# VH-VL binders against Stromal cell-derived factor 2-like protein (SDF2): the designs that were tried, part 8

Target 1, 181 residues: Stromal cell-derived factor 2-like protein (SDF2), of Arabidopsis thaliana (Mouse-ear cress) (q93ze8)
Amino acid sequence: VEITYGSAIKLMHEKTKFRLHSHDVPYGSGSGQQSVTGFPGVVDSNSYWIVKPVPGTTEKQGDAVKSGATIRLQHMKTRKWLHSHLHASPISGNLEVSCFGDDTNSDTGDHWKLIIEGSGKTWKQDQRVRLQHIDTSGYLHSHDKKYQRIAGGQQEVCGIREKKADNIWLAAEGVYLPLNE

## First folded at step 15 (VH-VL)

Design x5 (from w2 with light chain N58H)
Fold by OpenDDE, look of step 16:
Structure x5 (fold): chain C 181 residues (1-181), chain A 119 residues (1-119), chain B 112 residues (1-112)
Amino acid sequence: as target 1 above (181 residues)
Amino acid sequence: EVQLVESGGDLVQPGRSLRLSCAASGFTFSNYWMSWVRQAPGKGLEWVANIKQEGSEKYYPDSVKGRFTISRDNAKNSLYLQMNSLRVEDTALYYCARETELDYGMDVWGQGTLVTVSS
Amino acid sequence: DVLMTQSPLSLPVTPGEPASISCRSSQSIVHSEGYTYLEWYLQKPGQSPQLLIYRVSHRFSGVPDRFSGSGSGTDFTLKISRVEAEDVGVYYCMQGTHWPYTFGQGTKVEIK
């Protein structure tokens, strides 16, 4: 199945199998913006992200997402954009990854380069990819470091400039829009 | 504006019951654990109870276990503390506080409601 | 229960001078996963407590950088590099690693 602009997808961390997650809870430090974590549950409404083009580009809903394309990911429930900057992440001290803005507020901190592993030209489900933040050059990253104060179980999601196995994500569950013919 | 407002504090005799309420506003209440913390007059802070987002987990210190029950109604953005078999040593200002699973503690507190247990 | 012991209990400070508060736990408050959930709260006169530091050394949003936390195992410290009038109040350490949560006795910081 092809990932098209407008599709709502869950991104699964390849190594840990956790899904990219966010909800209306701000970080206690750094930017103070809406937090982004890895969530172990497969069924979770707060783990859907809508694939969106960068404003001013020609890409539209239903178009395939090409390797090397700059995209935005909008959190489906809170309507905020996957975002990064130079603030330190809470656990590892890496680059903070957060959710920012809304339907009418976005900036270059919301821009991510899609990098498909291998020879694939267009983004597909279960395909190994990296998302590299344009402004910081940090790769979307996760690891087995978790928040554990109460209940625990959510992984830190951050940005790291080093290309590692922990940078690999797969589009897993989702609602995929048909490819434009 | 993020806000917690406690109510229900009163003067009661030992052995009586009292129910405290905490009204939350300005944030997604159901995303947070909630705690009750009390402070006896002129004394320090004592944690009383907390409850998970959906109420599936509750924790108490031995000082109130079996007598106090924490609960919540996410549809009403409300936290409750049912206090039974009240004792004189339960006299305190009772705070509700918001806490998260992101390891940064209790970041929002109410103004407190005063419970006085006296014969 | 984990006993939290603060010292001193009263701390008069001259404005502009540094302050240091100690907090010791009766047992390790290191979580099984390696994190230490030691928090510092400030209760200003006539106000509700407010979070200052979490996980030993992380400053909560909006907290001035003159506040710093440190320590490990069972020994922790809160430092104020330059005390200001607005820093007056009672400071509490709290461990959130073990049930039940437990607070220190509190340290009253006053201006000389």
Scores: ipSAE 0.867, ipTM 0.931, lowest interface PAE 0.6, mean pLDDT 96
Fold by OpenDDE, look of step 19:
Structure x5 (fold): chain C 181 residues (1-181), chain A 119 residues (1-119), chain B 112 residues (1-112)
Amino acid sequence: as target 1 above (181 residues)
Amino acid sequence: EVQLVESGGDLVQPGRSLRLSCAASGFTFSNYWMSWVRQAPGKGLEWVANIKQEGSEKYYPDSVKGRFTISRDNAKNSLYLQMNSLRVEDTALYYCARETELDYGMDVWGQGTLVTVSS
Amino acid sequence: DVLMTQSPLSLPVTPGEPASISCRSSQSIVHSEGYTYLEWYLQKPGQSPQLLIYRVSHRFSGVPDRFSGSGSGTDFTLKISRVEAEDVGVYYCMQGTHWPYTFGQGTKVEIK
């Protein structure tokens, strides 16, 4: 199945199988923005992300997402954008990954380069990919470091500039819009 | 604006019951653990209870266990504390507080409601 | 229950001078996963408590960098590099690693 713009997807961390997750819980440090974590459960309404183009581009709903394309991911429930910056992440001290803005408020911190592993040219479900933050050059990253005190078990999601196995994500569950002919 | 507002505090005699309420606004209430913390006049802080998002877990210190019951109504964005068999030492300003999921602690507090237990 | 012991209980400070508050737990408050849930709260006069520090050394959003937390195991410290008038109040340490949550007695910071 092709990942098209407008599709609502869950991104699964390849190594840990946790899904990229967010809800109305702000970071207590760093940017103070809405937090992003790894969630262990498969069924979770707070783990859907809508694939969106960058403003000013020609891509539209139903278009395939090409390797090397710059995209935005909008959290389906809170309507905020997957975001990163130079603030330190809470656990590892890496680059903070957060949710920012809304339907009418977005900036370059919301821009991620899609990198497909292998020879694939367009993004597909269950395909190994990396998301590299444009402004910081950090790869979307997760690891087995978890928050434990309250509703524990969620993993830290952060950005690191080093290309590692822990940077690999897969589009898993989702509502995939048909490919434009 | 994120806000917690406690209510229900009153003057009661020992052995009586009282129900406190906490109204939450400005955030997704159901996403958070919630706590009650009390402070006797001129004294320090004491944790009283907390409750998980869906109410499936509740925790108490021995000082109130068996007498106090924490509950919540997520549809009403409300937290409650049912206090039974009240004692003089339960006299305190009772705060509701929001607990973060990210190990940050209690990041939002109400102004408190005063409970006075006196014969 | 984990007993949290603060010292001193009263701390008069001259504005611009540093302050240091100690908090000691009766047992280790290191979680099985390796994290330490030691928090510091400030209650300014006539106000509700506010979070200053979490997980021993992390400043909460909006907390000035003159505040710093440190420690490990059972011994923890809150430091103010230069006390300001707005820092007056009672400081509490709290452990959130073990049930029940427990607070220190509080340290009253006053201006001389």
Scores: ipSAE 0.049, ipTM 0.642, lowest interface PAE 2.8, mean pLDDT 93
Fold by ESMFold2, look of step 19:
Structure x5 (fold): chain C 181 residues (1-181), chain A 119 residues (1-119), chain B 112 residues (1-112)
Amino acid sequence: as target 1 above (181 residues)
Amino acid sequence: EVQLVESGGDLVQPGRSLRLSCAASGFTFSNYWMSWVRQAPGKGLEWVANIKQEGSEKYYPDSVKGRFTISRDNAKNSLYLQMNSLRVEDTALYYCARETELDYGMDVWGQGTLVTVSS
Amino acid sequence: DVLMTQSPLSLPVTPGEPASISCRSSQSIVHSEGYTYLEWYLQKPGQSPQLLIYRVSHRFSGVPDRFSGSGSGTDFTLKISRVEAEDVGVYYCMQGTHWPYTFGQGTKVEIK
């Protein structure tokens, strides 16, 4: 199944199977912006992300997302954009990944380059991809480092500049809008 | 403004029951674990319970286990502590506190509600 | 239960001078995954406790950088590099690694 602009998808971390998650819990460190974590459960309304083009491009709903495209990912429930910057992530001290803005407020810290691993010209479900943050060059990354003070918790999500196995993501569950062509 | 406001503290006799409430505002209550912490007059802090976001996990120290029940109503943004079989040593100022899934500890506290257990 | 022992219990200070508070646990509070959930709280006169330090050494948002935490295993320290008048109150260490959470007895910091 083709990932199109407008699709609402879950992004699964390939190695750990945790899904990219956010909700209205700000970091108590770094930027203070809305936290982004890996969530262990498949049933989670806070792990849907809407694929959006960067403003000012000609891409529209239903268009395929090409390899190398710069995109934004909007958190469905909170309407904030997947974001990164030079603040330190809480566990590993890597690049903090957060949610920022709203339906009418977005900045360049919300821009991610889609990199399809292997062959393939457009983004498809279950395809191995990386998301590289434009401003910091950090890859969206997660690892088996958990928030565990109150037991068995969510994973840290951060950005790192090194290409690693732990920055591979799959588009998993979602509502995939039909391809325009 | 992020705020926690406790209520329901009272003067009661040993062996009686009391229910404390904590009203939350200014944040998404259902996203946080919540705790009760007490402080006997002139004494230090003692943690007495916590509860997971959806209420499925609850933890207590042995001093209150079996007598106290923590609960929450996320639709009402409210945390509760049902205190049964009260003892004189349960006399304290009872705080509610917010815990985060991000391991910061108890980052927001209420002002407390006073429970006095005396014959 | 993990017993947390603070020293000193009373700490008179002169503003502008450093202060140091010790906290010791009766057993290791290193979590099985390697992190240590040792926190420091300040209770100013007439106020609720406030979080200062989490995971031994990390300052919570809005906490001045004159506060620093250190330690490992069973021995932990809170330092205030230059005490200010607003720093008076009772300081508690707390371990959050093992159920139940347990606090130290408190250290009352007061101006001489």
Scores: ipSAE 0.595, ipTM 0.854, lowest interface PAE 1.7, mean pLDDT 93
Fold by ESMFold2, look of step 15:
Structure x5 (fold): chain C 181 residues (1-181), chain A 119 residues (1-119), chain B 112 residues (1-112)
Amino acid sequence: as target 1 above (181 residues)
Amino acid sequence: EVQLVESGGDLVQPGRSLRLSCAASGFTFSNYWMSWVRQAPGKGLEWVANIKQEGSEKYYPDSVKGRFTISRDNAKNSLYLQMNSLRVEDTALYYCARETELDYGMDVWGQGTLVTVSS
Amino acid sequence: DVLMTQSPLSLPVTPGEPASISCRSSQSIVHSEGYTYLEWYLQKPGQSPQLLIYRVSHRFSGVPDRFSGSGSGTDFTLKISRVEAEDVGVYYCMQGTHWPYTFGQGTKVEIK
C-alpha cells in the first residue's frame, strides 16, 4: 500500500517495534517543546502522524511520496509538527526530536528527507525508510534506552547524524489515502 | 501558567479522617503521575503517595499504607488524599506534586495545605 | 527503605563562596536498567520545593550553571560554584530508584 500525502500513519521502529509517539508532555530539558518518544503498545491514539508536503510546493493530497522527498509529519491529536534542532536529547544527549508549531505555524525545523532503503521509488507500507532532518542532518533514531523512573517504559527518540540500523522505520498501521492516478 | 493548589487541611483529633484536594491547571493533568509529599513542622520532606495517569496504580510507604488512599478525577483535573485513622505524627504541610514520565522527578509542586492532628 | 544521609546539615556561607553538599545512600540506587534516579531539590524560605538536578548530574530547565551534581553508586555531591543570596534554603537529595522514594534530612544553606 502506497503512502500518500494526507495519509495518517504509525511509524514503527524496526528493531524495537516501538511506535513514534507524542502528547502534551513537554521536555524538562533542552527546548522545553512537546516530547516525542517510542511507545511500546500498538493500541495508542497518540501514535498517528499525518504526511504533509512542505508548503509552497506542487505536491498535493493523494500524491505518492517519492524517495528523496522533503516532507513534514504532523502529530494527529496535537497538530504539532515533528521537529528537531541542536538541543540535547534527555537520555543520550543526541539531537533532540520534539513536536512544535500548529496548523498555521511551521518552520524548516519540521522538514525531513524521506530515504527509502533499497531500490523503491515511492514510499509503501512496511518498507524500510529513514527520515533525515534537513537542518541538522540527523536521522530520526531510537534505541533501547527507556524512561523508567516510574513505570512507563517509553523509549527515547532522538536524531543521530550517523546512518545506523537503529534509524530504520516502517509505516505500519494507519489510514492510507488512495493514490491519485 | 502551570499550577497546583491544595486545599482541605484542618485541625483534627487523632483517629479522625480528613480529605485533601489538589486542583490542577495549565497542563494536561491526565498525562502525569501525581504525588503527595508532606513536611512536618521544622522537619524534612517525606513522600506519602503517588498515582498513575489513569489511576490504576497507587503506591505508599509503610507509614501511611492502609490509612491513606490517593485518588484522582481526570475530568475535574483534581487529585485527592483520603486520610483515615490520623495520628499526631501525620501533622504536616501536605504538598501535591507532578511527576513526569520523562524521568525528571517531581517538577511542579503546590503551595501545600496544613494538617494538624492534636487532641 | 533506602536511608539518604546528607552532610553537612547546616552550611553557613558568604555570597561568592563555593558550597558542597554530600548525600549517601544506605544501598546502591542504580536502577536495574543502569540509570541512577538521584535528584536534588531546593526549598527556599517560605516556598515549596523546586527541582534542581535529576539523574545525578543533569540540570532541570532554568537551573543556573553554578549548580552541578556528581556521584555514583551510593555517594553523591551537589556543588554550587558561587553561592548567591537567592540560593539560601534547604537542599534535599532524594532517591527515586527504589520504593518508597526517600529524601535526605536536608542541608540548610544560609548567609553567615
Scores: ipSAE 0.684, ipTM 0.881, lowest interface PAE 1.4, mean pLDDT 93

## First folded at step 18 (VH-VL; from x5 with heavy chain T100N)

Design z1
Fold by OpenDDE, last read:
Structure z1 (fold): chain C 181 residues (1-181), chain A 119 residues (1-119), chain B 112 residues (1-112)
Amino acid sequence: as target 1 above (181 residues)
Amino acid sequence: EVQLVESGGDLVQPGRSLRLSCAASGFTFSNYWMSWVRQAPGKGLEWVANIKQEGSEKYYPDSVKGRFTISRDNAKNSLYLQMNSLRVEDTALYYCARENELDYGMDVWGQGTLVTVSS
Amino acid sequence: DVLMTQSPLSLPVTPGEPASISCRSSQSIVHSEGYTYLEWYLQKPGQSPQLLIYRVSHRFSGVPDRFSGSGSGTDFTLKISRVEAEDVGVYYCMQGTHWPYTFGQGTKVEIK
């Protein structure tokens, strides 16, 4: 199944199987913006992200997402954008990944380059991909380090500039819009 | 504005019961653990109880276990503390506090409600 | 229960001078996963407690950089590099690693 602009998807961390997650809980350090974590549960309404084009581009809903394309991911429930910057992430001290803005407020910190592993040219479900933050060059990253103070077991999601196995993601569950003719 | 407001504090005799309430506003209440922390007059802080987002987990220190019950109503953005078999040593200002799952502790506190247990 | 012991209990300080508060736990407060959940709270006169430091050394959002936390295992320290009048109050350490949560006795910081 093709991942098209406008599709609502869950991004699954390949190694840990946790889904990219966010909800209305701000970080207590760094940017203070809405936190982004890895969530172990498969059924979770806070793990849906809408694939959006960058303003000013010709891409539109229903278009295929090409490898190398710069995209934005909007959290479905909170309408904030997947974001990164130079703040230190809480656990590992890597690049903080957060949610920023709203339907009318976005900046270049919301821009991610889609990189498809292998020879694939367009993004598909269950395809191994990396998301590289444009401004920081950090790859969307996660690992088995979790927030453990209170039983919740959410993983840290951060950005690192090094290509590693831990920054591979797959589009898993989702509502995929049909491909434009 | 993020806010917690406690209520229900009163003067009661030992052995009596009292129910405290905490009203939350300005944030998504159901995303957080919630705690009660008390402070006897002129004394330090003592953790009293906390409860998970959906109420599936509750924890107490031995000092109040079996007598106090923490609960919540997420639809009403409310936290409660049912205090039974009250003792003189339960006299304190009772704070409700918000706890997160991002490894930083109680980041929002209410103003407290005073419970006085006296013969 | 983990006993948290602070010292000193009273700390008079001249404005502009540094302050240091010690907090010791009766046992290790290192979580089984390797993290240490030691927090510092400040209660200013007539106010509710407020979070300053979490996980030993992480400054909570909005907390001035003159505050710093350090330590490991059972020995922890809160430092104020240059005490200001607004820093007056009672400081509490708290361990959040083991049930139940336990606070130190509190350290009253006041201006000389």
Scores: ipSAE 0.911, ipTM 0.945, lowest interface PAE 0.5, mean pLDDT 96
Fold by ESMFold2, last read:
Structure z1 (fold): chain C 181 residues (1-181), chain A 119 residues (1-119), chain B 112 residues (1-112)
Amino acid sequence: as target 1 above (181 residues)
Amino acid sequence: EVQLVESGGDLVQPGRSLRLSCAASGFTFSNYWMSWVRQAPGKGLEWVANIKQEGSEKYYPDSVKGRFTISRDNAKNSLYLQMNSLRVEDTALYYCARENELDYGMDVWGQGTLVTVSS
Amino acid sequence: DVLMTQSPLSLPVTPGEPASISCRSSQSIVHSEGYTYLEWYLQKPGQSPQLLIYRVSHRFSGVPDRFSGSGSGTDFTLKISRVEAEDVGVYYCMQGTHWPYTFGQGTKVEIK
């Protein structure tokens, strides 16, 4: 099924099966912005991300997302944007990935280039993709590094500039808006 | 402003019970593990209990296990410590502290509430 | 329980000079996943403890660069590269790897 602007999706890290997650827990390091992690469970209301176009473009709700498009991802429950910058991630010291802004506050730190692996022209469910941050060039990345001090650990999500197996993501569960036309 | 405020400390006799409260504000309380840490007068710090975000997991050192019960009410942004069968060695300033799921440790502390157990 | 032993227990310092505090654990505090949950806390006079260092060597938000942590296995060190008057208080190491969490005895840092 086609991923459209306005769809609310879970992004699954291919290698570990953890879903991209956020909630109101700021980093105690780096930017101090809302943390973004990998969550081990499939059922989690804090793993939904709404696919949005960059402001000032003509893309609208229901349009397909083309390979190479610049997009934003809004965390459904907190309304903050998936964001990155040069601050260090807590475990690995890679590029920090956070949530920042709100419905009316967004900047270029919220912009991600969709890169479809293979020859697909539009983004589809279960397709292998990368998300490359525009300002830092870092790929959305996760790895088997967990926050384990107090059990039930979520895994670190960060940005890394090299293409690696650990920056492949799939649109898994979600509410997929019908394709326009 | 992130804040933790303890209350309920008192002077009590050995063998009595006491319930401490901690009021949280300025953050989403239900997203954090919470701890109690105590400090006997003129002494160092001793961890006493912690509790998971939804209250399903609780941990204690042997010194208080079976006598103390940590609990929380997320609707009231409140943490509690029920202390039964109090002993003189339980005399301390009791802090509540926020534990961070991102492995920062105890990143916010309250001011403490004084419990005195005197024979 | 893991015994955490600090030295020295009392550390008079001159402002502008370096300071160093040692913390030893009675057993390894390396978690089975490879991380070491060794933290440093400062309790200033009349105040509650505040987090300085987590996971051996990482400064918590707002902690000045003059604080640094190091160590591995059972031996850990907190260093202050240039002591300031505001740094006075009692410093505690704590291990969070093994239940129960345990603190060192504290190191009282005083000016003079």
Scores: ipSAE 0.698, ipTM 0.885, lowest interface PAE 1.5, mean pLDDT 93
Fold by ESMFold2, fold request of step 21:
Structure z1 (fold): chain C 181 residues (1-181), chain A 119 residues (1-119), chain B 112 residues (1-112)
Amino acid sequence: as target 1 above (181 residues)
Amino acid sequence: EVQLVESGGDLVQPGRSLRLSCAASGFTFSNYWMSWVRQAPGKGLEWVANIKQEGSEKYYPDSVKGRFTISRDNAKNSLYLQMNSLRVEDTALYYCARENELDYGMDVWGQGTLVTVSS
Amino acid sequence: DVLMTQSPLSLPVTPGEPASISCRSSQSIVHSEGYTYLEWYLQKPGQSPQLLIYRVSHRFSGVPDRFSGSGSGTDFTLKISRVEAEDVGVYYCMQGTHWPYTFGQGTKVEIK
């Protein structure tokens, strides 16, 4: 199934099977922006991300997402954009990944390059991809470093400039808008 | 702005019951574990209870286990502490505190409400 | 219960000078996943406690960089590199690794 602009998807970390998650819990370190974590549960309304083009491009709802495209990912529940910057992540001290902005407020810190592993030309469900942050060059990354002081079980999501197995993600569950012709 | 406001502290006799409330504002209450921490006059801090975001897990030290019950109403942004079989040694200023799921600890505290247990 | 022991209990300070507070636990407070949930709180006169340091050595948002934490296993230290008048109050260490959470006795920092 083709991932199109406007689709609402869950992004699953390949190695750990955790889904990219956010909600209204700001970091108490770094930027203070809304936190982004890996969530262990499959049934989670805070793991949906809407695929959006960068403003000022000609891509429209229902268009396929081409390999190498620069995209934005909007958190469905909070309307904030997946974001990164040079602040340190809470556990590992890598690049912090957060949610920032709203429906009318977005900047280049929200821009991610889609990198399809293998020979695919457009983004499809269950395909192995990386998301590289434009401003910092960090790959969206997660690892088995969990928040466990009070038994939450969520894991750290961060940016790492080095290409690693732990920055592979799959578009898993979602509502996939039909492809335009 | 983020605030926690406790209420319900009173002067009571040993063996009686009392219910404390904590009103939360300025943040999404249901996203956080909540705690009660007490401080006897002139003494240090003692953790008393905490409760998970949706109320399914609750923890207590032995000093209050079986006598105190923590609860929450997420629709009202409110945290509660039911205190039964009160003892003189329960006399303290009782704080509610927010615990952060990202391992920061108790990152927001209220002003406290005073419970005095004496005959 | 894990006993947290602070030293000194009273710490008169001269503004502009460094200060150091020790905290020792009766057993290891290293969590099974490898991190240590040791926190430092400051209670200024007439105020509620406020979080300064989490996970041994990390400053919470808005905490000045003159505060630093260190230690491992059972021995922990809070340092203030240059004490200011607004730093007076009672400092508590607290372990969040083992149930129940336990605080140290407090160290009262006063201007001398």
Scores: ipSAE 0.715, ipTM 0.893, lowest interface PAE 1.4, mean pLDDT 93
Fold by OpenDDE, look of step 18:
Structure z1 (fold): chain C 181 residues (1-181), chain A 119 residues (1-119), chain B 112 residues (1-112)
Amino acid sequence: as target 1 above (181 residues)
Amino acid sequence: EVQLVESGGDLVQPGRSLRLSCAASGFTFSNYWMSWVRQAPGKGLEWVANIKQEGSEKYYPDSVKGRFTISRDNAKNSLYLQMNSLRVEDTALYYCARENELDYGMDVWGQGTLVTVSS
Amino acid sequence: DVLMTQSPLSLPVTPGEPASISCRSSQSIVHSEGYTYLEWYLQKPGQSPQLLIYRVSHRFSGVPDRFSGSGSGTDFTLKISRVEAEDVGVYYCMQGTHWPYTFGQGTKVEIK
């Protein structure tokens, strides 16, 4: 199944199987923005992200997402954008990944380069990909470092500039819009 | 504005019951664990209870276990503390506090509501 | 229950001078996953407590950098590099690793 712009997807961390997750809980450090974590449950309404083009581009809903394309991911429930910057992440001290803005407020910190592993040219479900943050060059990253006190074992999600196995994500569950012919 | 407002504090005799309420606003209440913390007059802080987001987990110290019950209504953005078999030593200002799920601790506190237990 | 012991209980400080508060736990408050949930709270006169430090050494948002937390195992310290008038109040350490949560006795910081 093709991942098209406008599709609502869950991104699953390949190594841990946790889904990219966010909700209205701010970081207590760094940017203080809405937090982004890895969620262990498969069923979770706070793990859906809408694939969006960068403003000013020609891509539109239903278009395939090409490898190398710069995309934005909008959290479905909170309408904030997957974001990163130079702030230190809470657990590992890597690059903070957060949610920023809204339907009318976005900046270059919301831009991620989609990198398909292998020879694939367009993004597909269950395909191994990396998301590299444009401004920081950090890859969307997760690991088995968890918030443990009262967070039900959610993983830290952060950015790291080194290409590692822990940078691999797959589009898993989701509502995929038909491909434009 | 993120805010917690406690209410229900009163003067009661030992053995009586009292129910405290905490009204939350300015944030998604259901995303957070919530705690009650009390402070006897001129004394330090004592944790009283907390409750998970959906209310599936509740924890108490031995000092109030079996007498106090914490609960919440997420639809009403409200936290409650049912206090039964009150004792003189339960006299305190009772705070509700928001617990951050990202290991931050209690990052938002109410102004407190005063419970006085006296013969 | 984990007993949290603070020292001193009273700390008069001259503005501009540093302050240091100790907090000792009766047992290790290191979580099985390796994290230590030691927090510092400040209660200013006539106000509700407010979070200063979490996980031993992390400053909560908005907390000035003159505040710092350190320690490990059972011994923890809160330091104020240069005390200001607005720092007056009672400081509490709290462990959140073991049930029940337990606070120290509190340290009253006052201006000389």
Scores: ipSAE 0.668, ipTM 0.876, lowest interface PAE 0.9, mean pLDDT 95

